VH-VL binders against a2bn08. Designs and how they scored, part 25

Target 1, 238 residues: a2bn08
Amino acid sequence: MAEARLQRLLRVYVLDTSALTDTRLRSLLGSGSLDEAVRRFAELIASVRIAYGVEVYMPPTVYEEARRFLLSNGVTVQSFEALAAWITIKPPTRHEIRIPASIVRDYVEEVRARLARGLRVAEEHVRRAFEAGGLYAAETASREARREKLGAIIRGLRERYREATRHGMLDSVEDLDAVLLALEVRGVLVSNDEGVRRFAEALGVISIDPPKFISVLQGLLRHSKTGGVAREEAHSTS

## First folded at step 6 (VH-VL)

Design i13 (framework fv_emapalumab)
Fold by ESMFold2-Fast, scan of step 6:
Structure i13 (fold): chain C 238 residues (1-238), chain A 121 residues (1-121), chain B 111 residues (1-111)
Amino acid sequence: as target 1 above (238 residues)
Amino acid sequence: EVQLLESGGGLVQPGGSLRLSCAASGFTFSDYAMSWVRQAPGKGLEWVSAISGSGGYTYYADSVKGRFTISRDNSKNTLYLQMNSLRAEDTAVYYCARHGEYVSDYYFDYWGQGTLVTVSS
Amino acid sequence: NFMLTQPHSVSESPGKTVTISCTRSSGSIASNYVQWYQQRPGSSPTTVIYEDDQRPSGVPDRFSGSIDSSSNSASLTISGLKTEDEADYYCQSYDYSNLVVFGGGTKLTVL
């Protein structure tokens, strides 16, 4: 009951890139390909816009990122533009938007902590490379084996560094634009990114993940389809 | 002397709500991130939630996400945990604990005495 | 999204040395600092080791911490074991999303 009341007030949504790249979208939209999923997503958004006046927004930075990703992964230009036709592409009015200095301070603190963590990861892998170099310097170890071991250590460093510094962090202008636009239009942010969602929450912006977003829209359409149309019977005047 | 004093624990029925408070003294409260950590009777420590010094960033364990809300009032040197939709599995002693300047990679240098929350019908 | 695994219990005689392990299920144990907390019955936890191997003021030098990347584990070592060391010991670290992770705890018995 309380959740249903809240959902009635939510008619404006803002998408980040993860809303279109979530791997669960194919199954949720009942599609065999990503191109088909994008077309069905377009139909879903169009249907709720027409039936309920639901507005869906996306900043230009997210539009370009999503377009690049989807076209590189088998989605046609025609299918993507069909989706984009039902989405309002609008940049946030950055010069008018105000953010509390305390949020900026916290963000700087988190960046600093993550950079310190990344340095520790780097130091660990330098140590590993030094130790491995001694072991693989033996005459019986081939040049190929030594090169392979070094490559593995470098790949491990890159992976662990990314996890330590970027995972769960607001680290792109595309994501920031989505949050700022959601704040400006007083909408709900649709994102599967934990860092983006945490930043949105700090600003008082409600966020939901892409599966929940699709579920809400499908629920609205099921209500429309199963509600039936009551026909007005004209009362004849005697 | 750094002191953390929890209050607000008690007996509550399943589905009910409860608000915990942690009064901090002896340090500049706004310079430190804070956490709530719970311990069910006879069980281990389980982290519940954390908040940055300014209150701008909050973190939650999956088990409480959507039900619990962490907040702070730096003008009153007080940390809060609003607990909604309480379940029997939330029965535990709840500790207030201080991090360092950041949530990540800093140890808990001070802990409160704990406050018992019992969820039973 | 990882676990820190500790033995449920360890026991040793007074004056001996005991080591408690804390193994990370995925990702490197060295990616984040490891802390160790001591909890005596009826008391709040207290820190005995922070940042892998550092001791807070007031903690005796009998307590030491170490990291072993080859076993992907951290260890708490207590030498010159005393009856007052009987307690539950917890390791703690952070995941890549800054979420706190505790080990399951180890009950140390001195007998």
Scores: ipSAE 0.000, ipTM 0.457, lowest interface PAE 13.4, mean pLDDT 83

Design i14 (framework fv_emapalumab)
Fold by ESMFold2-Fast, scan of step 6:
Structure i14 (fold): chain C 238 residues (1-238), chain A 121 residues (1-121), chain B 111 residues (1-111)
Amino acid sequence: as target 1 above (238 residues)
Amino acid sequence: EVQLLESGGGLVQPGGSLRLSCAASGFTFSDYAMSWVRQAPGKGLEWVSAISGSGGYTYYADSVKGRFTISRDNSKNTLYLQMNSLRAEDTAVYYCARHRDTYLDYYFDYWGQGTLVTVSS
Amino acid sequence: NFMLTQPHSVSESPGKTVTISCTRSSGSIASNYVQWYQQRPGSSPTTVIYEDDQRPSGVPDRFSGSIDSSSNSASLTISGLKTEDEADYYCQSYDYSNLVVFGGGTKLTVL
């Protein structure tokens, strides 16, 4: 019954983009390069699939985003395809998935609050630019110094605006697809994104980060080895 | 087996509109992404537009963006291309083609017979 | 965006081997899969090679595909050339911004 459902939850996973773009992937898989890490990740997923029937999914939107990132960071097409061969690429059935109105309402309220914070950040940086411009009005500083000061203010605006509006928020269709697919296949979401995980939790979807995911898969393989030895000893002892 | 059959082509004046249809059979239509690919008389192949299996994602070549709309009706196993503000350079045979619903794998494994669109006075 | 460049035409006698190149103007040819389509006069395109070097069921093993990263090109090789191989051949790839690109096409003449 419920135990069968729990066993399925332990063996069905959905990856969002952060599961494949996490910079710790190289160290977690004991490799010197992202390309090698991707190949080792493929081997790990293949091993648990064969030994335990573990299923790993990702939506096409996440597949595309992950591929763009990995190829841009030194991963070969062949290595990525080796990984993708063990992952089921499937879109969520968006039109059939229903979300409670309360969750939509809470999301809309959070968006409104973040837009208000973003506006405050913008107003603060307009003020800073105005004041900085005043200090250089008489051409007291070089053209290069003025350009660098303006650039610093713009960079600060972009960083704080992103923090105010995007940090801890579900803000991409790729992330939404991962959550919806996890809900549909009744799987565990693998994500290192706070906003994605919070939204998944609101929908009743269990989520874990990429280090825990790798640990769980490696643990399954260790358990298989330990169980095998125990069974052999039991057989010998009779 | 897999069959794709285009219809709706014809002669239309510049600035006019035309809607193409592609009837699919022999496979689960919603499991596949679909594209429109055109070929001007005596010229090469040019990709026009793509739509995901769910219909949730659409993509367009720059030359048609804002003028053409791709859509699908999975209950009828039919793909559509609504073409507005037609120009002489849109004159071509229009093929519908099937590909996997993975956004990075544009392998057109089956093609329709094509339907001719002529934009001329 | 990038372009795929093919020779306009190639010709060879029956029984010989012909190779058609497809060169990518920017970005690596290996970054995305390359497909090859055959189009005979009056017909729709059909696939002869997909995903760089794979053959669809029913395509004879005389057809093979390869990638050469050093020249940034893909190649379609047809051995044991037959008269029915006479057709236009198109390479096709995509960039990861969801843009599909076709080569200009190569007219293969057999004798």
Scores: ipSAE 0.000, ipTM 0.378, lowest interface PAE 24.5, mean pLDDT 82

Design i15 (framework fv_emapalumab)
Fold by ESMFold2-Fast, scan of step 6:
Structure i15 (fold): chain C 238 residues (1-238), chain A 121 residues (1-121), chain B 111 residues (1-111)
Amino acid sequence: as target 1 above (238 residues)
Amino acid sequence: EVQLLESGGGLVQPGGSLRLSCAASGFTFSDYAMSWVRQAPGKGLEWVSAISGSGGYTYYADSVKGRFTISRDNSKNTLYLQMNSLRAEDTAVYYCARGRYDSLEYYFDYWGQGTLVTVSS
Amino acid sequence: NFMLTQPHSVSESPGKTVTISCTRSSGSIASNYVQWYQQRPGSSPTTVIYEDDQRPSGVPDRFSGSIDSSSNSASLTISGLKTEDEADYYCQSYDYSNLVVFGGGTKLTVL
C-alpha cells in the first residue's frame, strides 16, 4: 500500500558526498571539532537505526570520497569507521537500473548548452589576453607584471568557465551513484547539491538537505528520550 | 600602479539612501572581481558584497541582502554600491577592494582608501 | 559557514618574535587559503601574507605565515619585531559558498 511505501521512504536514506562534507555539520551537531561531529553523527544514525529501524546507505564511490575528505580534515580513521559501521555501503546495480530517455535527452541538451557557454567564456578571455599583450611588450613590462596579468586572465577564465559549465550540474560518478542507489532502494536522497537534487527529482526520488536530515533524526530521538526520562523519574520516586 | 578611489560617503538619515563609487585605474578592470568591505568605528573588517569581472554574478552578506545592490560599469572602470534603507549599524568606512580568483577561492590584493558613511539622526 | 577566531590583543618587545593565531570553527583550516592583512590606525588594510605563506613584493621576510592542522589554525609570525609593526592584523579565508570570512582582528602592541 501507499502508506507502506511512504513509511519505507521515511526510514531509508542515501547519502551523497555533500551530506558528509557540509560545513554546517559541526555546528548542527553541537561539536567543537569535526572529529567529534563525525562521532556524534555516528551515534545519531546508530540510535535511529536501533530505535526506529532507519537505514542509511551510501555507494562505495561516495564512501571513498567522504573518507578522503574527512581524513584530510582532521577526522581519525577510527571515528570515520565508527560512522561507516552504521551505514550500509552498497553499489547501485547499474546494469539493471532503467531511466527514462527524456531525462537523458534533457541532460545531453543542457550539457551542450553549457559547453557552448564555456566556449564563449574562453573566446572572451583569449580576446582579453590579446589586448593585454599590446601593453606588456617585453621591453616595457617586468616579468612579474606579465605573470600577474596572465594569471589574472587565467583566473577569470577558470571562474567563469566553472559558473558556465559545472555549477548546478550533475558532474560526478559519486553523485550519480548516490541518485541511482536512492532510486534502487526507494530511499530519500540526502544532498546539498542542486544538480544532484534536480536529477534525483526528475527520477521521482525525494531529496532533503543535510540540515533537514539531522533535524528529522534528532526530532525522532527527542520523542524517544522524553519517554525514557519520564520512566526513570517514575522509578526514582518509588 | 593599481589605484582604487572611493567616493560618495557622507552623513545620511536612518532609512535614507546613498550611492558609493570606486574609480579603478592601473589595471584591466573587467578582468577582476571587486568587493566592498566595511569597518565600523573601532570594529573589525566585514565583507559586504562582491561582483564578478563581467558583472554577471553578485554576492551579498546576509546583513545587507535586499537593501544593498552592487554593480559595475566596465566602460568607465567604476564600481558602485547602492545602499537603501540605511540603519545606524551601517555606519562604517567602506573600502573598495580588488578580488583575486584562483579556482573558486577569493581574496584581496589591493584596497582603496575608504569612504566614511555615517547614518545618524 | 564558519568563523575565524583571533586573540583580541597581543603584545611583545622590540626584537622578539610574536605569533598571531587564526582558528577555524568548522571544516579544516587547510581546506582553503588564508590571507593576512595589516591595518595601521587611520589607514587602509594592506596584504602581508597571501595563499597561506606567500609574501607580496615589499613585505619584509620577518613576516611569515603557516598552517597547523592539529590546532585547526593559521598563524602569522613576525620576527625581529619593530615599532612600525604596531597595527591590527586580520586573517581571511573562503568557504564553499564563495563567502569571504574575516577574523575578528588582533591588536599588536610593541612595547
Scores: ipSAE 0.000, ipTM 0.375, lowest interface PAE 19.2, mean pLDDT 82

Design i16 (framework fv_emapalumab)
Fold by ESMFold2-Fast, scan of step 6:
Structure i16 (fold): chain C 238 residues (1-238), chain A 120 residues (1-120), chain B 111 residues (1-111)
Amino acid sequence: as target 1 above (238 residues)
Amino acid sequence: EVQLLESGGGLVQPGGSLRLSCAASGFTFSDYAMSWVRQAPGKGLEWVSAISGSGGYTYYADSVKGRFTISRDNSKNTLYLQMNSLRAEDTAVYYCARHRYDWEYYFDYWGQGTLVTVSS
Amino acid sequence: NFMLTQPHSVSESPGKTVTISCTRSSGSIASNYVQWYQQRPGSSPTTVIYEDDQRPSGVPDRFSGSIDSSSNSASLTISGLKTEDEADYYCQSYDYSNLVVFGGGTKLTVL
């Protein structure tokens, strides 16, 4: 049944790295430190798992990336382990997962288009550097000024190249693993990465961002508390 | 010869502030980008922050964004790191290191380091 | 974001050759230069290899660097091992967003 499937989707989540590296975590979980935020996140996940059977998954590669980031950002090993204890670390069963060839074809075509855009961005900045170099050779500009100009052009290239080639594109095997695992466990993908979410969407995988995920989990617990009060009132008034 | 000498480290309580300095000599300071790299006791190297030769561009590791500020005074050949809202996890030896460009990271010279201990 | 993974430790006898790997988790290892730093106990790091395979002045030719795109890794090779080569070795790279990443470090034990 569709209703049964909807209940299943509300109970299974897969996290990508961005779910744990989102800078909004501290604010969303009402904490001054990332370490406290991670502990509160662990409590939240534990609470919904115990109360509603909510399952949270993460691929091993995403787990390693999240661990490295969090430990480098002031999160203690103890706090991270407390969070990890409530997350099922599992790789997708890649040899059994099937993806429509049409999706692969569209992905390959988009990669080709983005590579072409990247080349044009590179050509534009090579031209800018050449023109700027000629101007500075003719003038008595300081070496410092010439170096700053070159640096500005290189930074502009990097920013626009990234926008042309990587923004909104699935570009890592870790991100792919998160999508494939979500497909396999029939869960909701938690990610704020546009490229990951678009690829998931193409496969029919529902995705939400980390703030929405936290909101949903907190909502479940508020509903549980409200339901408890309502049941007590019903029993007292009956 | 190129020399980099850090100072300003010490014991500070969690939530406190500390300012590190790196005195550079033996080269044209303003021609080089500079970075701070730290190492917690018994742990590996971690890049903290970088600044361009002119001081016009600064870069930070996610772990220190909003808390640390890198700056330089080219007239005094000195690099600074202002550290605010210090945590126990910031305990480390802090090295200043030189690199030619702020768009490429090759640390050709390192200072001797200054120890920052964040504890009660 | 990406990580650089090194073996925790390697050991070999004096006079032999050792190779330390540095594997990039995402994106090509060849996208940006890889440097290698040596840190002896109680000392600051010093560069043994820069720009993938270049040696600074004063570094013996026993040290060499290489890139292998097929395994997405960089390697530091030290031949004719000497006791003074005992140290922690770190690989380091960066990306176009100015994210600077060090490997976790490899402790080399000689003898």
Scores: ipSAE 0.009, ipTM 0.451, lowest interface PAE 9.1, mean pLDDT 85

Design i17 (framework fv_emapalumab)
Fold by ESMFold2-Fast, scan of step 6:
Structure i17 (fold): chain C 238 residues (1-238), chain A 124 residues (1-124), chain B 111 residues (1-111)
Amino acid sequence: as target 1 above (238 residues)
Amino acid sequence: EVQLLESGGGLVQPGGSLRLSCAASGFTFSDYAMSWVRQAPGKGLEWVSAISGSGGYTYYADSVKGRFTISRDNSKNTLYLQMNSLRAEDTAVYYCARHYDILTGVDSYYFDYWGQGTLVTVSS
Amino acid sequence: NFMLTQPHSVSESPGKTVTISCTRSSGSIASNYVQWYQQRPGSSPTTVIYEDDQRPSGVPDRFSGSIDSSSNSASLTISGLKTEDEADYYCQSYDYSNLVVFGGGTKLTVL
């Protein structure tokens, strides 16, 4: 690994929404509830910032999305704000950031392929509903059985359409802002989203998933616990 | 678990008739669309016909329309292909195949299970 | 009304990677799912890829499928070639007019 890349793995991180909504967060932080997990995450980030000068960023768009998700899932305002207090909330300077045209071209090609796939899924489910209607057209078929079958087909369409068009693609402003901010601050992107990570890597931005991020931070604190050379080296770097 | 077993193939003269059967086991037969796919000796695969799980909807390749009839008996877990006005170009191994999708598998056209095939030879 | 065109044959050494193309003559290759079937001599076809890029249980991850809209083609890629991979490979797609269409097949020789 290049020296600059290695240093970024230890010091500067940018979170997207998936870093705070990862279903493994409770388990990784040894917590029974999401609220407790958020509080422990706050403590972890605070500890590495104080001991090692580790900086954690998120764009305002990610902050707002994560806040809505966490508050709707049992996290208190106090717990969320305790976490946010140790994170630098900063928008990317969009007008100053430039992206290679080759990245934009590849993205456009991917969007076209996914739109075609989504149309294909929709057409398949229209035919499925048509044929199912024929199957349940007998005079003995109940109205409830027909409605249940139609509902199942519609649910299947929604599920497969989402999988075909959204899974593994950069498709939100929140995700884009996280990648652009990571590029700007020369930091490591923390994301569990395949499409976000693929886009970041294409721009030369290193990405890691939330489990690896937590592992790295916990590793730094284990060195701090021994009062060792690592703590002093981290402080002497700046 | 899933098994498809074709039968009814044999030697027949041009203009003759044959009825193929496919015995299905290991799954709820009426939930799946079924197809017949053929392969001439040393040649590629060619789709022949498909039938919905209920038997209400049938589909045919242009080369067999008006000559072949696909049908099924869900009470016997059996698929049929009635072949009339046979031609030399109908000589092939005929495979029974199950569509992946439940009930309306004709929509998917992915064949997840295939039978062993039965040889039909149309010759004088 | 469309056709799927594959190369007649392809050959490669054990351990190498091979790619088999399947080109659609009219309409977009991306408009409908593409499946890939493997047929060893004397055997019935078996599925190696379904719905463009999905692997059935039991198919090793050496097999992968992809779609290229710019060339209007689908591809089957087999890495780490083994002698047991010697077979005929067929692509298959559909539309609501033609229903089912198979490619002409590609004979893979591992030599």
Scores: ipSAE 0.000, ipTM 0.392, lowest interface PAE 16.3, mean pLDDT 82

Design i18 (framework fv_emapalumab)
Fold by ESMFold2-Fast, scan of step 6:
Structure i18 (fold): chain C 238 residues (1-238), chain A 123 residues (1-123), chain B 111 residues (1-111)
Amino acid sequence: as target 1 above (238 residues)
Amino acid sequence: EVQLLESGGGLVQPGGSLRLSCAASGFTFSDYAMSWVRQAPGKGLEWVSAISGSGGYTYYADSVKGRFTISRDNSKNTLYLQMNSLRAEDTAVYYCAKHYTIEGVDEYYFDYWGQGTLVTVSS
Amino acid sequence: NFMLTQPHSVSESPGKTVTISCTRSSGSIASNYVQWYQQRPGSSPTTVIYEDDQRPSGVPDRFSGSIDSSSNSASLTISGLKTEDEADYYCQSYDYSNLVVFGGGTKLTVL
């Protein structure tokens, strides 16, 4: 009963970019190329839409991001268009969507905390650069040598700053559009992005990862095919 | 087409010396940092030494400091490793590796590797 | 100074997915980029992943990299395993004290 209820409730899905770029997609849909996986995904979505009325959405911002990624990674325009044909591309109605002030307050507090962490990371690397400059300036006046030392410090700063400020945070318009669209259509968000899922769940939007999404769709089709198996007619030998 | 070709390996007695060479082609040699990475038979990769594109800055693993000297001749597109006071534990295949660059700055990782040259330290 | 720890060996069947971990002993794994190299028997290493999750041109999209700050580790994931993926895999990172640090290597067997 719970399984039948879940199938009825989970009829509307919204895809984040990570749903189409997840490295596990290929193994879940077949052992072929990414291009073959995209075609199989299109067939899967088409089948559940026709048989069970499952609707799959994505915002235009996610569509463009996914298109750029997939085409850059060996997926043909034809294969991508076949997938897109079964997905409803629709922007969220941003000016009409309302979210609780408590969610905005929590987001602002998290941004403030992350900015403070980022400042500490920046201060640490400024100190490191100052100390390194004092040491290495005494060794040589070479522009290349100075560039190499400074570049390594800057790379360390960029990586730690990214982790302090961006990791696990909702930080793109594509991600926001996916969450807003899921809220608007009262759908389930499909994402492998921690920040996106956390924000969606704070708004009461159910989220699942791409492997779970594929599993649910394949489960629906397995149930249908089991009921539709025809008995092979036996040949008479008398 | 980037190519790195090592030479100079061979059998040497403990306490002896060898000089390895790496001939580079297919890129502007002086724009990139270069490293030597070694691999003992049946063991993992171990970084040995690195040199900046200009040759102005050199770096060494603690295990080889004071014994090995990395150098380069940008006019000949050639990288060198002078190995002195060799020990049995220096026995390895020595690879020449090219550093990747981002925005004109060398990174501490490799995009191309040579075929390697075997150094055996044994009596 | 820090060390990178990998499992000595992993095995999986053709067509399946395998994940190889690389754990940093001190300091955050996210502090510096992680790279992955593939070395087939009798061959030189080649880069399959650089800067945590980037693939060089010519490397199949079956190869992917990721960072997990909670376990202080990086992971190489290979999906749709093929027999030609049999190789030793090495992770690598760096810092100012240790310019280049390699993991101990993982032997991948596809059976």
Scores: ipSAE 0.000, ipTM 0.388, lowest interface PAE 15.7, mean pLDDT 82

Design i2 (framework fv_emapalumab)
Fold by ESMFold2-Fast, scan of step 6:
Structure i2 (fold): chain C 238 residues (1-238), chain A 123 residues (1-123), chain B 111 residues (1-111)
Amino acid sequence: as target 1 above (238 residues)
Amino acid sequence: EVQLLESGGGLVQPGGSLRLSCAASGFTFSDYAMSWVRQAPGKGLEWVSAISGSGGYTYYADSVKGRFTISRDNSKNTLYLQMNSLRAEDTAVYYCARHYTIEGVSDYYFDYWGQGTLVTVSS
Amino acid sequence: NFMLTQPHSVSESPGKTVTISCTRSSGSIASNYVQWYQQRPGSSPTTVIYEDDQRPSGVPDRFSGSIDSSSNSASLTISGLKTEDEADYYCQSYDYSNLVVFGGGTKLTVL
């Protein structure tokens, strides 16, 4: 029945990198440090897996990316591995997974359009740097001030180029693997990346953001405690 | 915080002149390129002119080239538009607007707009 | 030199979704960023979308922007329509010849 498929989908989750690198993780889990947040996240996932059979997956590419980020940001190896112990790390079976050609065509068109915008952003900033160099050389004798101005323009170029080419776009192997794994295990994708979620939804994959995911898991535990008390009382009267 | 306030609009006969001002506050004025954008009564938005943050580079729509002059006084945080040889088709509300980009060689968008000042050229 | 063409008017009922198109007459719509401005009666324009699909702080997520290279157009989509969304909407892009190009504007009526 369709109901059985929906029930499985709501109990299976796949994490992309953003689920573990979200800057809100500390506050969402009531923690003073990212390391403490990772430990609490591990406890939360373990609890729902044991109580409700909730399965959480992550492709190896996401595992490696999340590990690098978290270890670089104050999380201990022990804390990260404690979290990973409750997550099933499995690659998608890429050779067996199929996607409609229409989705590939739309993706290719989006890439082309964004590359064209990126080129225009680059051309604009080259022109701005040239003109700024002329203006600041005339107004200041300081080479230091001129180099600082050039640095600001280059930083602006990098930010605008990233916005033009990458924002709202599926552009990493890690993100693709998360979507493909979610499709394969028929699970819910957990991501705060609009481009990843858009691509997943085009493939029929349901997605939620990390705050919603944590809320759902916490809600399940509250429901379990209430249901447990009711069951015990019912058994007592029987 | 950021404020743009236009002034200087009014009634002028064809062939006359007007000088519009835009007083800026709440940001480092000299770091931003600025534009004038106009809107005829009941019509759409039309870009008129732009000036770089330093005032070294100016740009004009074909319809106003040779008649309008954009300028700025960064010591007073004020943008100007000198309008000469005014025509009936110049009748519009004139807005000053701030560019997102530094030095304004290419504009990505207008992040702040003034309230506008009405210029009426009667004939 | 190019023009940006918008429909003169669109209308839809409260709670529904409306899409406003902005078509570039020459050159690729993707060559330059597209912005969208909202102008309520008696007010100055305000930005609702910048750089094709970005939303300024304070603009509801009901507003979204997109680019479609196949039709050489940009679109502004407003979901969950509210009466206060009734306004004129303008698309705008950049042209090195003109610097700034505005679309003709679309009057959105919510009825």
Scores: ipSAE 0.000, ipTM 0.383, lowest interface PAE 15.9, mean pLDDT 82

